# Designs tried in a protein design chat: VH-VL binders against q96cp6r367to538. Part 6

Target 1, 172 residues: q96cp6r367to538
Amino acid sequence: SGRLLINSVFHVGAERLQQMLFSDSPFLQGFLQQCKFTDVTLSPWSGDSKCHQRRVLTYTIPISNPLGPKSASVVETQTLFRRGPQAGGCVVDSEVLTQGIPYQDYFYTAHRYCILGLARNKARLRVSSEIRYRKQPWSLVKSLIEKNSWSGIEDYFHHLERELAKAEKLSL

## First folded at step 1 (VH-VL)

Design v10 (framework fv_livmoniplimab)
Fold by ESMFold2-Fast, scan of step 1:
Formats: C-alpha cells, sequence, structure tokens
Structure v10 (fold): chain C 172 residues (1-172), chain A 122 residues (1-122), chain B 107 residues (1-107)
C-alpha cells in the first residue's frame, strides 16, 4: 500500500522548489550530507524535451542494523514530467534500487513528488511513496521488508520537509 | 504524431494465457509510463497496472497480482501485457495508454491505443 | 481503493440542452480528477484534467468543476456528436479508478 509523506505549502516558487530538489543544488547536496549519504553521483538530466527528462543518482546510505550490513548502495532513477513550457509545476517519479540489504531482489521503493505552483513565491509539495515487489515474499519476510522500508522512508521525508521549511524562512 | 498501435483481437480458451502488444511511435518511448486499462463488454474501465519502459519496473492492481506480467522491448518500442489463467470474466477490450502529467499533482492518459478485444471462450 | 460513483447512469437530451453529469469520490481526492468521452468502438478521449482544465482541442462547451469529493461535467449546449459514454477518473492514489460511466443519448 502507498503512503502520503509530505503535503505542505512552502513560501518558495515552484521553479525554485524544483531547482532545490532536482538539480545539483546546494540544498540537495547539504541535505544528502545531513543524511550521511556518501559517494553521491548525479547524472545530468537528459531527454527529448524539457517537459520529459530522466536522470540517475547513485549513492551509499548508512543502515541502522545492529546485526546486519552497516551500509548499502543505491541506484535511484528519476523521471521528470512537465506539461509544456507553461507548466507551473512538475511531477518526478523516483525508483530506488538498494543493494547490500537482506531480500534486495524482492523489492524496490518508489516515490512520486508533485510540485504545484500557487503564486509567484508559493508552491505546494506532495510526496507519496510505495514499496513494490519483484517477487512475492511470504508474510513474515514481507512484514520485515515493510517495517524497515517504511521506517527509513518516513525518516527521510520528515527530515526533508523540515529542511525545506528552514530554507523557506531564509528565502522570505 | 503520437501513436499506440494494438492488434484488433485475440481468442483464447479458459486456463490459457494471452499476450497483447502495444507499439509506440512519435515520441521517446522510455520517457513515459504505459498503463493497461481493460473494459468488459458493456462495462466500465478498469486499471490493471503500469510499466516504466526505462528499466521495466511495474506496478499492478492487486486484483491482477500474480496473474499479470507487463514487459517492454525498447528495441521495438513495444509494451506487452500478459494475463495468465484466463477466465470468461477476462473477456474485455484491453487498452494501452500513455501516462502524462498536466499542470497538476498526478497523472492521467493523453493517448490511448485502439484496444484489443480478448475473447475467452471454450 | 477509492470508489467513484457517477450519476445519472444514463440520460437523454435534445440538441442545444445543457447537460450535467456528476461524480462522487468515496474520499477527498482534491482536484485529481479527469473526465473522458468514449464513443462506441473507440478508445476513451480525455476532455478535462485537474477537475476543471480543458484539454487542448476539446470544444469550449465542455467544462468541469468541483473539488474534494463532488465533481461535475457540464456540456453547455449539446451537439449531436456528443452522444457518448462519459467517465470520471481519480488519480489521487493508486490504483487509478473510474466511475461506472454516464451514457448520453440525443432525442
Amino acid sequence: as target 1 above (172 residues)
Amino acid sequence: QVQLVQPGAEVRKPGASVKVSCKASGYTFTDYYIDWVRQAPGQGLEWMGRINPSGGSTKYAQKFQGRVTMTADTSTSTVYVELSSLRSEDTAVYYCAREVTYDSWGYTFDYWGQGTLVTVSS
Amino acid sequence: DIQMTQSPSSLSASVGDRVTITCQASQDISNYLAWYQQKPGQAPKILIYDASNLETGVPSRFSGSGSGTSFTLTISSLEPEDAATYYCQQYDNLPYTFGQGTKVEIK
């Protein structure tokens, strides 16, 4: 099942919010560093039009697992959709493949970011997430995957929402 | 010009599987999700799932999980939906549709294939 | 799953009439609602997105309104070519779900 993680209005225009989240911005780099992500590499955006672009991020994440691996490698593919050059917002679909964790071949996580411009310096950000299965795990394994994945996802987006609120105040 | 081309009809017996194709042209194939929506005769529309042609990741409606498989072939710009263990209730027109965003927070469908009538009969 | 309920299930009206079709969502979907037109033997065609935005190339006699759980599609002056089945669709959350359809016939 999916979950809504962020649904908030920020006093930052839609273009600026998109730049903060989806470019190689000081905001994004600082946020990933706060999350203790390492080996961060962002490919450039590419595609046939400005309305439909794709990029790949790779990075290493820490894992708070006392008995298992302490880090894992991530490949995140982001697809950006805009409706024409007049679009006052965008949608970014993110697919996150993690290697170096138990049951890694069973699932991946997906996030949808929706930015809607409300005014020149005001935009709404909605983020929803979902765990997707490549293989169907039996109930106990599924429960473990869901518990650990949702904990990490919720922590990440709560932290992101907080950092965006701080950045908003600096922009006012 | 964007086109999604499907075969007109397929006939199968109960218990068999069917694989329906959708050939895309007129845009960059890997930049858009393709979704499958079916419609039983005289009935409404039912979303089955979607595929990302870039990398082949999928999301299926719970009702079809375990019976449906969606695949994409980037060399031919073709998406497939395969439905197994066919029942009479699976008789329907199967549409592929391109998922796009508007000036909004979600996705909808701007281009549709003409549909493939899958008939399941003994 | 979000249930979408349309009313009426069918209607018959004359050319020039104002026609109104309603769509009710089982939970708040904000403005993440589209309207589609489907003629016999054809695929659906999008008319309205984000509850009230007219798709490019769609005649201005079509309009949409509403937010939250209650939505309306209006045809201000019915034309013969508007005989079709109309569907609402929510895209607030997966799985995407459609209303059962409203058949519009011309008298």
Scores: ipSAE 0.006, ipTM 0.516, lowest interface PAE 11.4, mean pLDDT 85

Design v11 (framework fv_livmoniplimab)
Fold by ESMFold2-Fast, scan of step 1:
Structure v11 (fold): chain C 172 residues (1-172), chain A 124 residues (1-124), chain B 107 residues (1-107)
Amino acid sequence: as target 1 above (172 residues)
Amino acid sequence: QVQLVQPGAEVRKPGASVKVSCKASGYTFTSYYIDWVRQAPGQGLEWMGRINPSGGSTKYAQKFQGRVTMTADTSTSTVYVELSSLRSEDTAVYYCARDEYTYFDWGSYYFDYWGQGTLVTVSS
Amino acid sequence: DIQMTQSPSSLSASVGDRVTITCQASQSISSYLAWYQQKPGQAPKILIYAASSLQSGVPSRFSGSGSGTSFTLTISSLEPEDAATYYCQQSYSTPYTFGQGTKVEIK
C-alpha cells in the first residue's frame, strides 16, 4: 500500500521549509525545472482560514515512452492543514492525477507531507505516498501500475530530499 | 553526435576497488539516465544498475548491493561506477549506456548509446 | 528476477538465408523487450525496441515480434556483416536482464 519516502530533519525552520515547498519559491521553481516539468501553473492558496487552504498545480512531465507521447499532463491538488495560525508546522495532502500514461483511468497517487518544527531553525519533514485505485485492476495490470508508479515516486522524492539537503547548507 | 567515452582498461588486485568513468557529450547530460552493464570474457551481459544524473538517485541490482556505488558529476558530464572488494569473477568489460528512463517509466525499453567499455582485470 | 532464455545458443547460416532467434521470458513482460547486436571487441548496438520497433538507421531486414513471454528476432536475408552475437533484454522490472546470447556465424 502506502510507503514512507522522506523522514528527515533539516536545519531550516518549519515556516521556511513550508515556504520552500508550498509557495512559488525559488527552491520549488528550480526543483521542478531540474525535473524537466514544463507548463507549470500554480493557483493561489485559497480557503476560509490560513489553517485550511487549497491550491491546484498543473504541469507537464516527461515520460519514457518510445512508442507514444514523451510527456504526460498532471493536475495536482494540494490541501494544507495547520493546527493554528502560529503553529510550527503543517500537513499538506496532495492528489496527483496524470493523463497520458497507460492505465490512467485506474489510479492516481497521493502524498502526505508533514512538517514539524523542532527548534527555531530545525524541522522534520515526513513524506508518505500511496497509489489509490479508482478501478480494481487485474493482477498483471496492478503489477505494472505498481512497478512504474513506485519507481517514479521514489526517484522524485529521493531527488527532492537531496535538493533540500543542499539548500539547507545555503540557509545555514 | 552523442558519445559516451570510457578508459580502455584498469588492473586491480583482489580486495581492491576500481572506479570506472563514463564521459557524456552531444546531449543534455541530466535528461537521461545512465546504466552500467558488464560482460565477463566470453559471457553474456549483466545489468548492474542505473543513475539519474539529475539529483544522483540510483538503483542497483541486488547482486552488487553493498559493493557498488554510482555517482555523477554534472560539471564534467561524467558518470562513475565504483566496485569494491574485487574478486577474480569481477574481471569483465564494464559498459555505460544511455537510458531514456524518467520518473514514470512507461517505456524504458532500451539503451540507445553505449560507451566502448573498460576492461577491468582482477588478478594477483 | 526475470529469466531470459534464448534459442538457439548458436547457429551457422549462409548469406541470403532467413534467420530466426527466439527469446522466452520467465514471466509476462508485455512489450518491454529490446534486441541488441554485438560484434567481437565492440559494444552492443540496439536493433529493436518495444519488441517490434526498428531503431532508426538499422537495416529493414531486421524485425521483431512477440509479446508477453515469447519473442522473435528475424533477419530476412542474412548479410556478411550480420555475423555477431544477438541479445534480448527485458526492461519490465529491475534488475534488467539479458538472454545468454545467440551467436550467428556465416558459412
Scores: ipSAE 0.035, ipTM 0.650, lowest interface PAE 6.4, mean pLDDT 88

Design v2 (framework fv_livmoniplimab)
Fold by ESMFold2-Fast, scan of step 1:
Structure v2 (fold): chain C 172 residues (1-172), chain A 119 residues (1-119), chain B 107 residues (1-107)
Amino acid sequence: as target 1 above (172 residues)
Amino acid sequence: QVQLVQPGAEVRKPGASVKVSCKASGYTFTSYYIDWVRQAPGQGLEWMGRINPSGGSTKYAQKFQGRVTMTADTSTSTVYVELSSLRSEDTAVYYCARDYLWGSYFDYWGQGTLVTVSS
Amino acid sequence: DIQMTQSPSSLSASVGDRVTITCQASQDISNYLAWYQQKPGQAPKILIYDASNLETGVPSRFSGSGSGTSFTLTISSLEPEDAATYYCQQYDNLPYTFGQGTKVEIK
């Protein structure tokens, strides 16, 4: 059900990596633009605890299907669990709802980002993803959902890992 | 060799507008925010806002909302801050600064532009 | 807005002295705090980021400590070139805010 997509060490401190990925950073804005996401909005982080925050992102993604819709709309909910400053790092759970694709009411995707501080200027990023079903599709339909969803998820996170590797060189 | 180059001085009359430039070199221009910070004579540092040169999105301090505009020209790697309806209280050194690690602290600063507002 | 309060507003010390400057945030900013040095007629220069990380090229006599709401900049052995105004800055939330500054003068 689940897959490991990133499990890499970056020469960037854990809290800086968190800010690159989970704030309105130049890195995030540039990355989303490279992915050709449009109509991007980020809600503020909010919550009752400094260590437990939530935000919502909305954006439009391109679809590589010449016979169907060229774009789909996405609502992504992120929940952040922050570790203490001495430990560094955080966990972010992301739930991604995509509308404008076949079988959209059957499933959504979930991602867990784990940032672990290893040294002052060194952190590990681990990202795992999962397809979650609200309705059980026929086995053939399920195979199609999974092939298409995993293709998109893998492309996104491989691109992200590549861009993070480039960005860390600017920090050194 | 990272550099942020600003003009030395600008003089304006009250009610006018001023547009201050900041030319970046020595790094990938679109990978870092540029923030504007001003300092009135004998006073401390005051954050005015920031711009993402990739796409031009901006965030301004509420005190300057309605009077400040920040823009970026990627073809010349130049950021601008424009402040309108100038008052004598706007007399200050205006610094551009590179917002290191994507919206965090300021690792490189321009030398500053002294804007004098006087009749 | 997050308020940053520095103390003292000014101090005078001798070469070789240990100097301590404090900075208080009105709310928890984790470790998202930087310290800057500004000499007359010059732009500020980054010294410390993430509360305790020394910027490349900055002398090791400078150190930072603290987290949450209470932060300290220490100069272990004051040099003549350290005469300057020092500012703390939070970058946990917009708008970014600075302390009022601490002027360090050498006797």
Scores: ipSAE 0.006, ipTM 0.542, lowest interface PAE 11.8, mean pLDDT 86

Design v3 (framework fv_livmoniplimab)
Fold by ESMFold2-Fast, scan of step 1:
Structure v3 (fold): chain C 172 residues (1-172), chain A 120 residues (1-120), chain B 107 residues (1-107)
Amino acid sequence: as target 1 above (172 residues)
Amino acid sequence: QVQLVQPGAEVRKPGASVKVSCKASGYTFTSYYIDWVRQAPGQGLEWMGRINPSGGSTKYAQKFQGRVTMTADTSTSTVYVELSSLRSEDTAVYYCARDLEYFDWLFDYWGQGTLVTVSS
Amino acid sequence: DIQMTQSPSSLSASVGDRVTITCQASQSISSYLAWYQQKPGQAPKILIYAASSLQSGVPSRFSGSGSGTSFTLTISSLEPEDAATYYCQQSYSTPYTFGQGTKVEIK
């Protein structure tokens, strides 16, 4: 089952918040650098309409696990949904596939980002995450996957929320 | 632009099943959930469930679990709700409504409704 | 299930009057509340989302307020076309639930 990780209002408009998070923005570049992600590549958004678009991100993440690989490769597929091209906000679904970690063939992580415009310079960001299984792991393996994955997910989005709070002050 | 088109009326006998259609146009069919809401004569609105046309996953209200089935046909951009074991209490207008879960707008476009009458 | 209760069940008012309708949730729903207008023989139409955000194309005389368990829909100056039944709806958790409705009649 999923967990709600961010549910906060920021003093930036929905379009600006979307640009910060889902374009090749200075904010996103700086944030990923702070996370020490390397070899970052963003495909352009593409799709049948502005209401439904896809892109792929690839990057290398550091691994803090002392008993294993020091880095892992990630392929993240993002699908963007909007009510309409001028709608105040969007939904972005991310599927994150990590290669170079134990039990990588068993699971992947999914995130849903929800941006809702509340006023011209005010928007809400809601983020929820879920661990999805391709193969049923043993209970001990599942516990290990859950512990490590949730720790990483929670740290990432807590860090993101703090950086968005800093950035909104600069934008005002 | 955006339209959800439903038939006007259906009549069934108690114990029968009814399948109501909702044809979407003017937007990308797989980008929005479709919810079903019914309204008995002179009564309020009652949520029945929703379907994600992308992949066909559903969520139903407990009251209807076991009697309701929602399906989507991507090739015709049509969503269906089927209700079985009909009783007179199922007489209602059945609405489909477009829903993008996260927007908090919930139901931004509605079909005009199908009146289902269950009578002996 | 989250129970939504509206007050009043019905009201009659004159053109130009300020009208208020309230909605109570049985538990906190944050700001996950929408208001709908339904005229006889028609499907509901959304007026307000996220408790206080006006839907595009809806007249500015409509406004929403509230958070948690108490919410209000206000019509600042009633027009003849506003005769309808108004419903609140929570989207905090499934099953989504509606208030019983408030019928607004023009004198």
Scores: ipSAE 0.012, ipTM 0.511, lowest interface PAE 8.5, mean pLDDT 86

Design v4 (framework fv_livmoniplimab)
Fold by ESMFold2-Fast, scan of step 1:
Formats: structure tokens, sequence, C-alpha cells
Structure v4 (fold): chain C 172 residues (1-172), chain A 121 residues (1-121), chain B 107 residues (1-107)
């Protein structure tokens, strides 16, 4: 099921917030390094419409189980939507496929980022996430998947929100 | 080998703050959560909170929210817990412990030896 | 918060005895339960994780069982070095919570 992870107003304009999160920005580079993501590649945004674009990110995340994998590889597909080329906001849908973890064939995670411009230097960011199942797991397996996935998702977006707040203060 | 090293003891007066350190070695510091658990003399174990050293994200037990701060210094592989507005009831051994899984926060596979914090006038 | 209740609070047994300690969770925690051993003046040491998995280096006389809300730690043949306080811990949901402990003494 879905959870709201970020619902905050930042003193950063919608266009700049979009560039911080969804371009190869210094902010994004620094954030991913803080998360200890390695082997990071970002495809360019592509699509026939300026209002509908797609890109793929690949990266390695750390996992520290003595009897399990030490790391996992991630393929994240992002689709960007906006109502017009000059729109003051956007929606980005992200699908995250993790390989090298137990039960990887059962599920994937999805995130929706909504940016809404409120003023020239002010925007709202909402992020919601959900776990999607390809196969129905037994209750104990489902509990394990959800415990692991939600912990990781919540840590990631809590850290993101903190770093955005720091960047906001430097901009002001 | 994995080790978590803490100082032996700290003494503070009521109303003061204490900051306890936990230095990690023998593994990739940023790949495991570190949790803080305290134990008052003759009492059981009480979870205080958890920190992710790779980003500094924290989760605190509600009882300590507003009085506790956990931080991590990746350059020295050291985690800290700071507890403010100390009372005699905060007298306890404070343990750091390593969560098994960076992403999920599992059970505690390695523990520091503990720091005895005494709050007395 | 999930409440963890252990029974008994203390026991005395002889070397060679079979000892059982129980742990009850106030709600379903699946198998997200660990058992720790603590000797006086020492930090706790992990014995069992995921309710029934024996940690590397822990003697085979220790075993864990249970799921949902009811869990048991068993020492099949008590040794003198087993005198300690034993704690269960749930890690299904934050805040993580511990049982009150069971003190095991040797006669």
Amino acid sequence: as target 1 above (172 residues)
Amino acid sequence: QVQLVQPGAEVRKPGASVKVSCKASGYTFTSYYIDWVRQAPGQGLEWMGRINPSGGSTKYAQKFQGRVTMTADTSTSTVYVELSSLRSEDTAVYYCARDYDFWSGYYFDYWGQGTLVTVSS
Amino acid sequence: DIQMTQSPSSLSASVGDRVTITCQASQDISNYLAWYQQKPGQAPKILIYDASNLETGVPSRFSGSGSGTSFTLTISSLEPEDAATYYCQQYDNLPYTFGQGTKVEIK
C-alpha cells in the first residue's frame, strides 16, 4: 500500500527544484554520494514531447547481510509529465527494480514526485511511494519484503528532505 | 574483526547534557545502522533510537524525542548520542549496537561495551 | 508500542537441566524476534535471530522457536557458563522493544 513520505514547502522555485532533483545537478550528485550509491549512471531525458520525457538510472546500493548479498543493483525508470512546456511544476513517476536481493521477482517499488510552484521562489514537493507485487507472497515473506522496503524508502526520503532543507537555507 | 568502542564512564549534573561516542571498526561504517540502547542499574534494556551513518537519518523512540540527538562522523567512523536536560532517572549504561541490515534495520549483531552515565548533584 | 513479556522473571536450575524461557508479543510480529544473553558487567550478546536461527559461534544447545505472538528460547542442557539474564527483542516495528529479562541462575 501507499505512503506519503514528503509533503513540504521549500523556498526554491519549481524549475530550480526540478533541476536539483531530476538533472545531473551538484545537489543530486552530492545526495547520491551521501547515500553511498555507487556505479551511478543517468541516461539523458528523452521523448517526443517536452511534456512527457523518460530516463533510466542505474546504480548499486549497499546491503550489509553477512549471509546475504553485500550489494544490490538497481534499475530505476523515471517518467516526467507536465501540463505544458512552461508549466511551473511537474510529476515524476519512478519504478525501482532491485536485483540481487531475496524475493526480487515478487515486487518492485514505485514513487511519485509532485512539484507545484507556489511563487517565484517557493514550491511544494510531495512524494508518495508504494510496493507493487508481481506475485502474491506468503504472509511471512510479504512482511519481510514490506519491513525491508519501507525502512529503506523512508530513510531515503527522510534524508532527501533534510538535504533539500539545507540547500534551501543556503539559497536564502 | 568488528568492534564498537565506547568510553567507560561519564558524570553529569542534573540539567546538563551528555554526549556519548561509539567508534566503529572492522567493517564498512556506512553500510550498517547503529542503534542506541540504555540500561538503568538493575533494569532491562530500552531502545532509544537508530541512525543511518550514510546520510545521518535518524529514528528516535517517542519517550526521548526532543531530548535526544544522534549524529555520525564518517571521517572517524564514530556515532554519537546526545541526551539533554538530564535527570537522575537517566543514570544508565548506554550501549551502541550494530543493526545487521543497512536498509531494513534488523537485530543487533555487535554491541559496544557500554558507557556508564551517572547523573548526580 | 509492541509490548514484550517474558516468563519466568527468574529461575534456578542445575547443570544438565533443560531450560525454557517464553516471550509473548502484544501483537503479531511474524518471526522478527531475537534473543540476547547478558552476563553481569557485560554487553548483551546475540544468540538467536528471526525467532529460530542460531547465530554463528553460539552453542547448539541454544534453540529458538515460535512465530506470531508466542516465542520460546530453549537451553537443552544447561552449562555453568549459561548463568545470565536473557532478553527477547522484537524488530517488526519501531520502536524496537525488549522483554523485561529472565535471570537464569545455577544451583
Scores: ipSAE 0.000, ipTM 0.451, lowest interface PAE 18.8, mean pLDDT 86

Design v5 (framework fv_livmoniplimab)
Fold by ESMFold2-Fast, scan of step 1:
Structure v5 (fold): chain C 172 residues (1-172), chain A 121 residues (1-121), chain B 107 residues (1-107)
Amino acid sequence: as target 1 above (172 residues)
Amino acid sequence: QVQLVQPGAEVRKPGASVKVSCKASGYTFTDYYIDWVRQAPGQGLEWMGRINPSGGSTKYAQKFQGRVTMTADTSTSTVYVELSSLRSEDTAVYYCARDEWFGELSYFDYWGQGTLVTVSS
Amino acid sequence: DIQMTQSPSSLSASVGDRVTITCQASQSISSYLAWYQQKPGQAPKILIYAASSLQSGVPSRFSGSGSGTSFTLTISSLEPEDAATYYCQQSYSTPWTFGQGTKVEIK
């Protein structure tokens, strides 16, 4: 029921890649600005250990809808798992709830990011996503949800992958 | 269903190279690493390395560095391991295995049937 | 490299017996350990991952336990089809390394 969106190797170490994606980094701030996200707020990471942390992001996304709302508000909860003593690498689960879109009460989206260190300055990023339903939509409504959600998700992660590739080349 | 298909046997002379194939089916080829593990007759399992079919990046065990090459052809969903400068001690069954690495865990959930490579003079 | 040592190297037991195989890591590997079963002429088959998680489709008589440097594989009631060599494998650090194997024979 999910889709694989990124499965690529970058010439960036696992810890650096994690910092770029999951801290208040210049990379992340720049990427979100390119996506035209506004009102971005990141809570600090909190948890009982560095191996299990949680944070909440809130932001406003643009919607290309000529006759309806031009923006929607998002609450994204991220949970980070690390493999203990193993250097580099982590798993981040993201749960994205959007307000201001049609059928918002029916579904939310979930993403899993996996970072695996391959060498000192080389890591793999795997990202998969799925749409999760709170209510069973009628078939035409489900088709609309699926079409619009996957379009947005694929655009976002394709853009992210391209920006990571650019950052990689600047580091080399 | 997930399958990894290898040829049954290969015979080479010392000093030659051998290239063993592993054809994957039943899943999205680029979603999983493929690892190569060999087993000499009557011996245990020895990890050689792994390849990412998405992009072709590799990680080799130091023992094989310099004479092993792993490649992937996404158009045919096939992974290859090539071992050069063959010696009699390279005689072994060579297995490809799918590396379930998603999340915190890594383990080999599906294996090819193995290719017996015999190096004889 | 992390060295994996299994004990015993071989054992002979009767159908219905409880069988325990141990695996020792030369350094702490947390729970990054898998167990495989290999029958003569066949490829290995995964039984247990993450030290104690049973792979889907594997009979419930197989179980794993342990963490750090000491691990066990248990077969609660041995069946004829369980005659095989069993291997532990660490995935904590590359190169991945296997134990030398434990051969289980049925009397």
Scores: ipSAE 0.007, ipTM 0.483, lowest interface PAE 11.7, mean pLDDT 86

Design v6 (framework fv_livmoniplimab)
Fold by ESMFold2-Fast, scan of step 1:
Structure v6 (fold): chain C 172 residues (1-172), chain A 121 residues (1-121), chain B 107 residues (1-107)
Amino acid sequence: as target 1 above (172 residues)
Amino acid sequence: QVQLVQPGAEVRKPGASVKVSCKASGYTFTSYYIDWVRQAPGQGLEWMGRINPSGGSTKYAQKFQGRVTMTADTSTSTVYVELSSLRSEDTAVYYCARGSYDYVWGSFDYWGQGTLVTVSS
Amino acid sequence: DIQMTQSPSSLSASVGDRVTITCQASQDISNYLAWYQQKPGQAPKILIYDASNLETGVPSRFSGSGSGTSFTLTISSLEPEDAATYYCQQYDNLPWTFGQGTKVEIK
């Protein structure tokens, strides 16, 4: 099923960690720029209640390989869940659809972010990811999809964890 | 009041498919996940997968991948689980359950009463 | 997959007894654990969420404790209506997994 990619405690309160990751924050803007993402747009959060909000991100990612496309377009839908309105802790489910890559109609990737407040200035972030199939590919195709997708996902979240650790050290 | 209503029973022959419904009422249908959990006679609970009624995205447990399909009809506030290539070991009570957003979506605050699916010759 | 192991598999106790059921996770799940009660012929009913939070409408004789890999459900004074099978469930990582269940019978 899924892989656990981040499971770390940060000396940052849950509300601030949530804003760093899930608003149009300087942290998020800087991180995406470091990843070389371009044409980034973030829709505003909206939904039936403050405890269930949805937004759409669109952006272009670079693809560095010796053969194939050099960039791809992404549509990412994020759904945010809270224990109650104004609660610091939250869960964000992210579904990532990529266009401009081989076998794009076979699969998409999904991420779950869990933020749990532990103290006023301390929170845990857990991130897990999955590759989900709309169509069952043949073994060789599935192997290719999984090798390339997991490589990208793991690099992204390792980079995110490192950047969060740097931000934490500034005592915010 | 929140309710999840399921039919009481379904009977199928081995190799057939079954589609079990779960009709939701008393809340905003598209604001909550619906998960499916089954229980074979005298056995424990086994998670099968979930659906987001908003947009229809799904996650399935690996052992059911390729045999299970979950769908949602927002016009009738109904979710479905369809299981194909039925075997006798698929005989079980099939429950739908609502993932509570107050409790981080993985705990189930409301359950349907279950549908007993019997697979026999 | 995260494996959930309950103990004991069954117990018999008298009305008024203190009953303790344990649940062990194969890896750290923090506090992402729920407890359910299931009576014969009925759907499960949630009792506890986030390891120690009592669900609204559940009698105060039920309590949960623990974090990480070791968890406990306690019934402080057993009542006749508490005869049921109890399940723990982790929701730290998909797939969600349940313990095998603990059957509580009244003597």
Scores: ipSAE 0.007, ipTM 0.491, lowest interface PAE 13.2, mean pLDDT 86

Design v7 (framework fv_livmoniplimab)
Fold by ESMFold2-Fast, scan of step 1:
Order: sequence, then structure tokens, then C-alpha cells
Structure v7 (fold): chain C 172 residues (1-172), chain A 121 residues (1-121), chain B 107 residues (1-107)
Amino acid sequence: as target 1 above (172 residues)
Amino acid sequence: QVQLVQPGAEVRKPGASVKVSCKASGYTFTDYYIDWVRQAPGQGLEWMGRINPSGGSTKYAQKFQGRVTMTADTSTSTVYVELSSLRSEDTAVYYCARELYYDSSGYFDYWGQGTLVTVSS
Amino acid sequence: DIQMTQSPSSLSASVGDRVTITCQASQSISSYLAWYQQKPGQAPKILIYAASSLQSGVPSRFSGSGSGTSFTLTISSLEPEDAATYYCQQSYSTPWTFGQGTKVEIK
């Protein structure tokens, strides 16, 4: 079911880690600016119960491409599931639709974030990702989609893991 | 800091409508839900519904569905509740309250001072 | 809808007394419960969330406990400023529902 991108323990409590990643936090704002994302909008979380919430993000990402456009627009839908009331953590499923790239109608990317509380100021973050196809590309197109998508996904989460580690050191 | 400001008392006759405002300040208006909770004289608290100021999506308690409307004006950071077809049983103090997100959704950390709506003939 | 029932409806106690208020949910709400304090002529103020978490700025004499369907708010040593009506509220699912309130009076 895809690739594991982050599987690390941070000296930050589960609620704080969730706030950093899934609210309009200074951490998230700073991180997205470092990624050079622009035109960022975040909807508030909404849903019928504590265990099931949804929000939508829209933003523009830069593309490093010698041919073609230098940016693309993204719509990301996040669904938050709380594992249990006492669990001290959550699962967030993210679906990322990108427009302004080759073969945009063929695929989208999905991420699952799992936060598990280990102690008051200690939590594990696990992130896995996969590419999902709406249409079946032939092998050359699929190879191009996968090369470019995994490159971008791996860079994003590697950068996120580094920034979380830096934030952890500042709070110690 | 964080404040929710409501106007003074309102008086209406049965069958009329009332629209109550709630002006938010001290935080990013579109980052929190605003809920409306009413309290009849000498009675307990009753949730009416909530609005998401980002985009204006609403959820209403079934009892008020069809005669309540909640709206938000992001240019003035103001939320409104309008209740139509007023009855004497609608006499109450109407509070706006800020609802937290995530695991803390359904908890109200800041409240307006309340607006007393009296329905009498 | 989830029904919340408080007991007692009212109580009278002296400064320094330990006061307990109970709240029952008609179905399991796990730990998704808050307690609010309301003084006459004022809006409610949140004291406790997630059944047992003390809101920042609230005196430590207030504490909450319980899970599932049975919950308790405790004031370990009553102060004059604690005269108020206290409400429990489930935050498990909409519509959010409140108990009928418990009035605490100082002798």
C-alpha cells in the first residue's frame, strides 16, 4: 500500500504535534513558506463527531521543470479520524489533486499521517504515501508520473521531518 | 484579546423575525466555528447550531431547522443568527460561542455576553 | 440525541466544603465531556474539557473525572466566588447537549 516516508519519534506531545501539522500554526505557515507554496488557503475542520472531521487546503506549488510551466495549483482534502478517545493521537488521510502538470487527469496522490502519543511530551509520527490512478496510463507515461511524483513526495516529507526535528530541539 | 461582542436586548412580537450579531476580534476569524446557544429564563443551555466562517457552511439542531439561518461576514468578522416565526417560547438569552477544532471540537472557550430576545405581544 | 442528566439540581454548602456534582449520559460518550460555570447575568465559562483536563487559568480546586456514561465535577474546597450554576456538556456528537444544571449556593 505505498511507501513509508516518515516513521519517527519526536519529543512533542501528540496534541501539540497535531496542532503543528493540522491547524493554521506558525510551524505549518513557516514550513509551507520554506517549500515556496503560495496562495495558501485552509478551510476550518468540520464534521459530525469528534472522531471524523474534514478540511480542504488550496495552494500553488513550484515546479522545477526546464520545459513547461513553473507552478501548479493544488487542492488537498484532509479527513481526520480519531482512533479512540483516550488514544492521544489521530489519523489524517490526505488526497492531493494537482492541476497544471502533464497527465493531471490520470492520477492523484494520497498520504496517511498516523500520530500516536507515547508520553506527555513524546509522540510517534508515521507517514505513508501512494499514487492513485483514475485512468490507466501506458508504461512510459506511468514511469514518468511515478518518477516525478515520488521525487516530489520524498522531498516534501524529508523536509518536513527535518523541520519537526529542529522544532523538537528548540522545545527541549 | 479574544472577544465576541453582541448587541443589547431585542423585543419582537410573535410571528416576527430577529437577527442577532456577534462581532469577533483578537483572533483569525476564519479559523474557528461560531456556535449559537440559547438559554430561556431560569432554564438550561440549548445548542442551536454552528457556522464555519470560512465558506459559510452551517449545521443546525433539528428543532430549529427550517426557521434558523446563520451567516458570516468575513469583511467585518461578524456572525449572525436569524430566527423566524418567533413564538413566546423563543424568549431567551442568545449567546455566540467560539468552538475549537480537532479533538477539541464541541468545546466552547470564549462566549459573547449574550443578547436577551423577548417575544411578547 | 444524547441526553445529559445532572444531580443534584441544587445544593447549599459552606466555604471550605468539598462539593461534588454528577452527570449521566444516556449513552457512552467516552471522555468527550466538558463542565461550565455560569454566574448570574454572565455567559458560561469552561472549567474542564475531555472529562478531566483543567482549562488554563481555572483554579486547581476544580477537577473532573469519569468516562463512558458517568461523570463527576469536584470542588475540593469551596470558595465564595464558586456560587454559580454548573453545566455538563457532551462533545461526542452533534447536536451538542447540556445537562439541566446544578445550582451551588454558599451558606
Scores: ipSAE 0.000, ipTM 0.498, lowest interface PAE 12.6, mean pLDDT 87

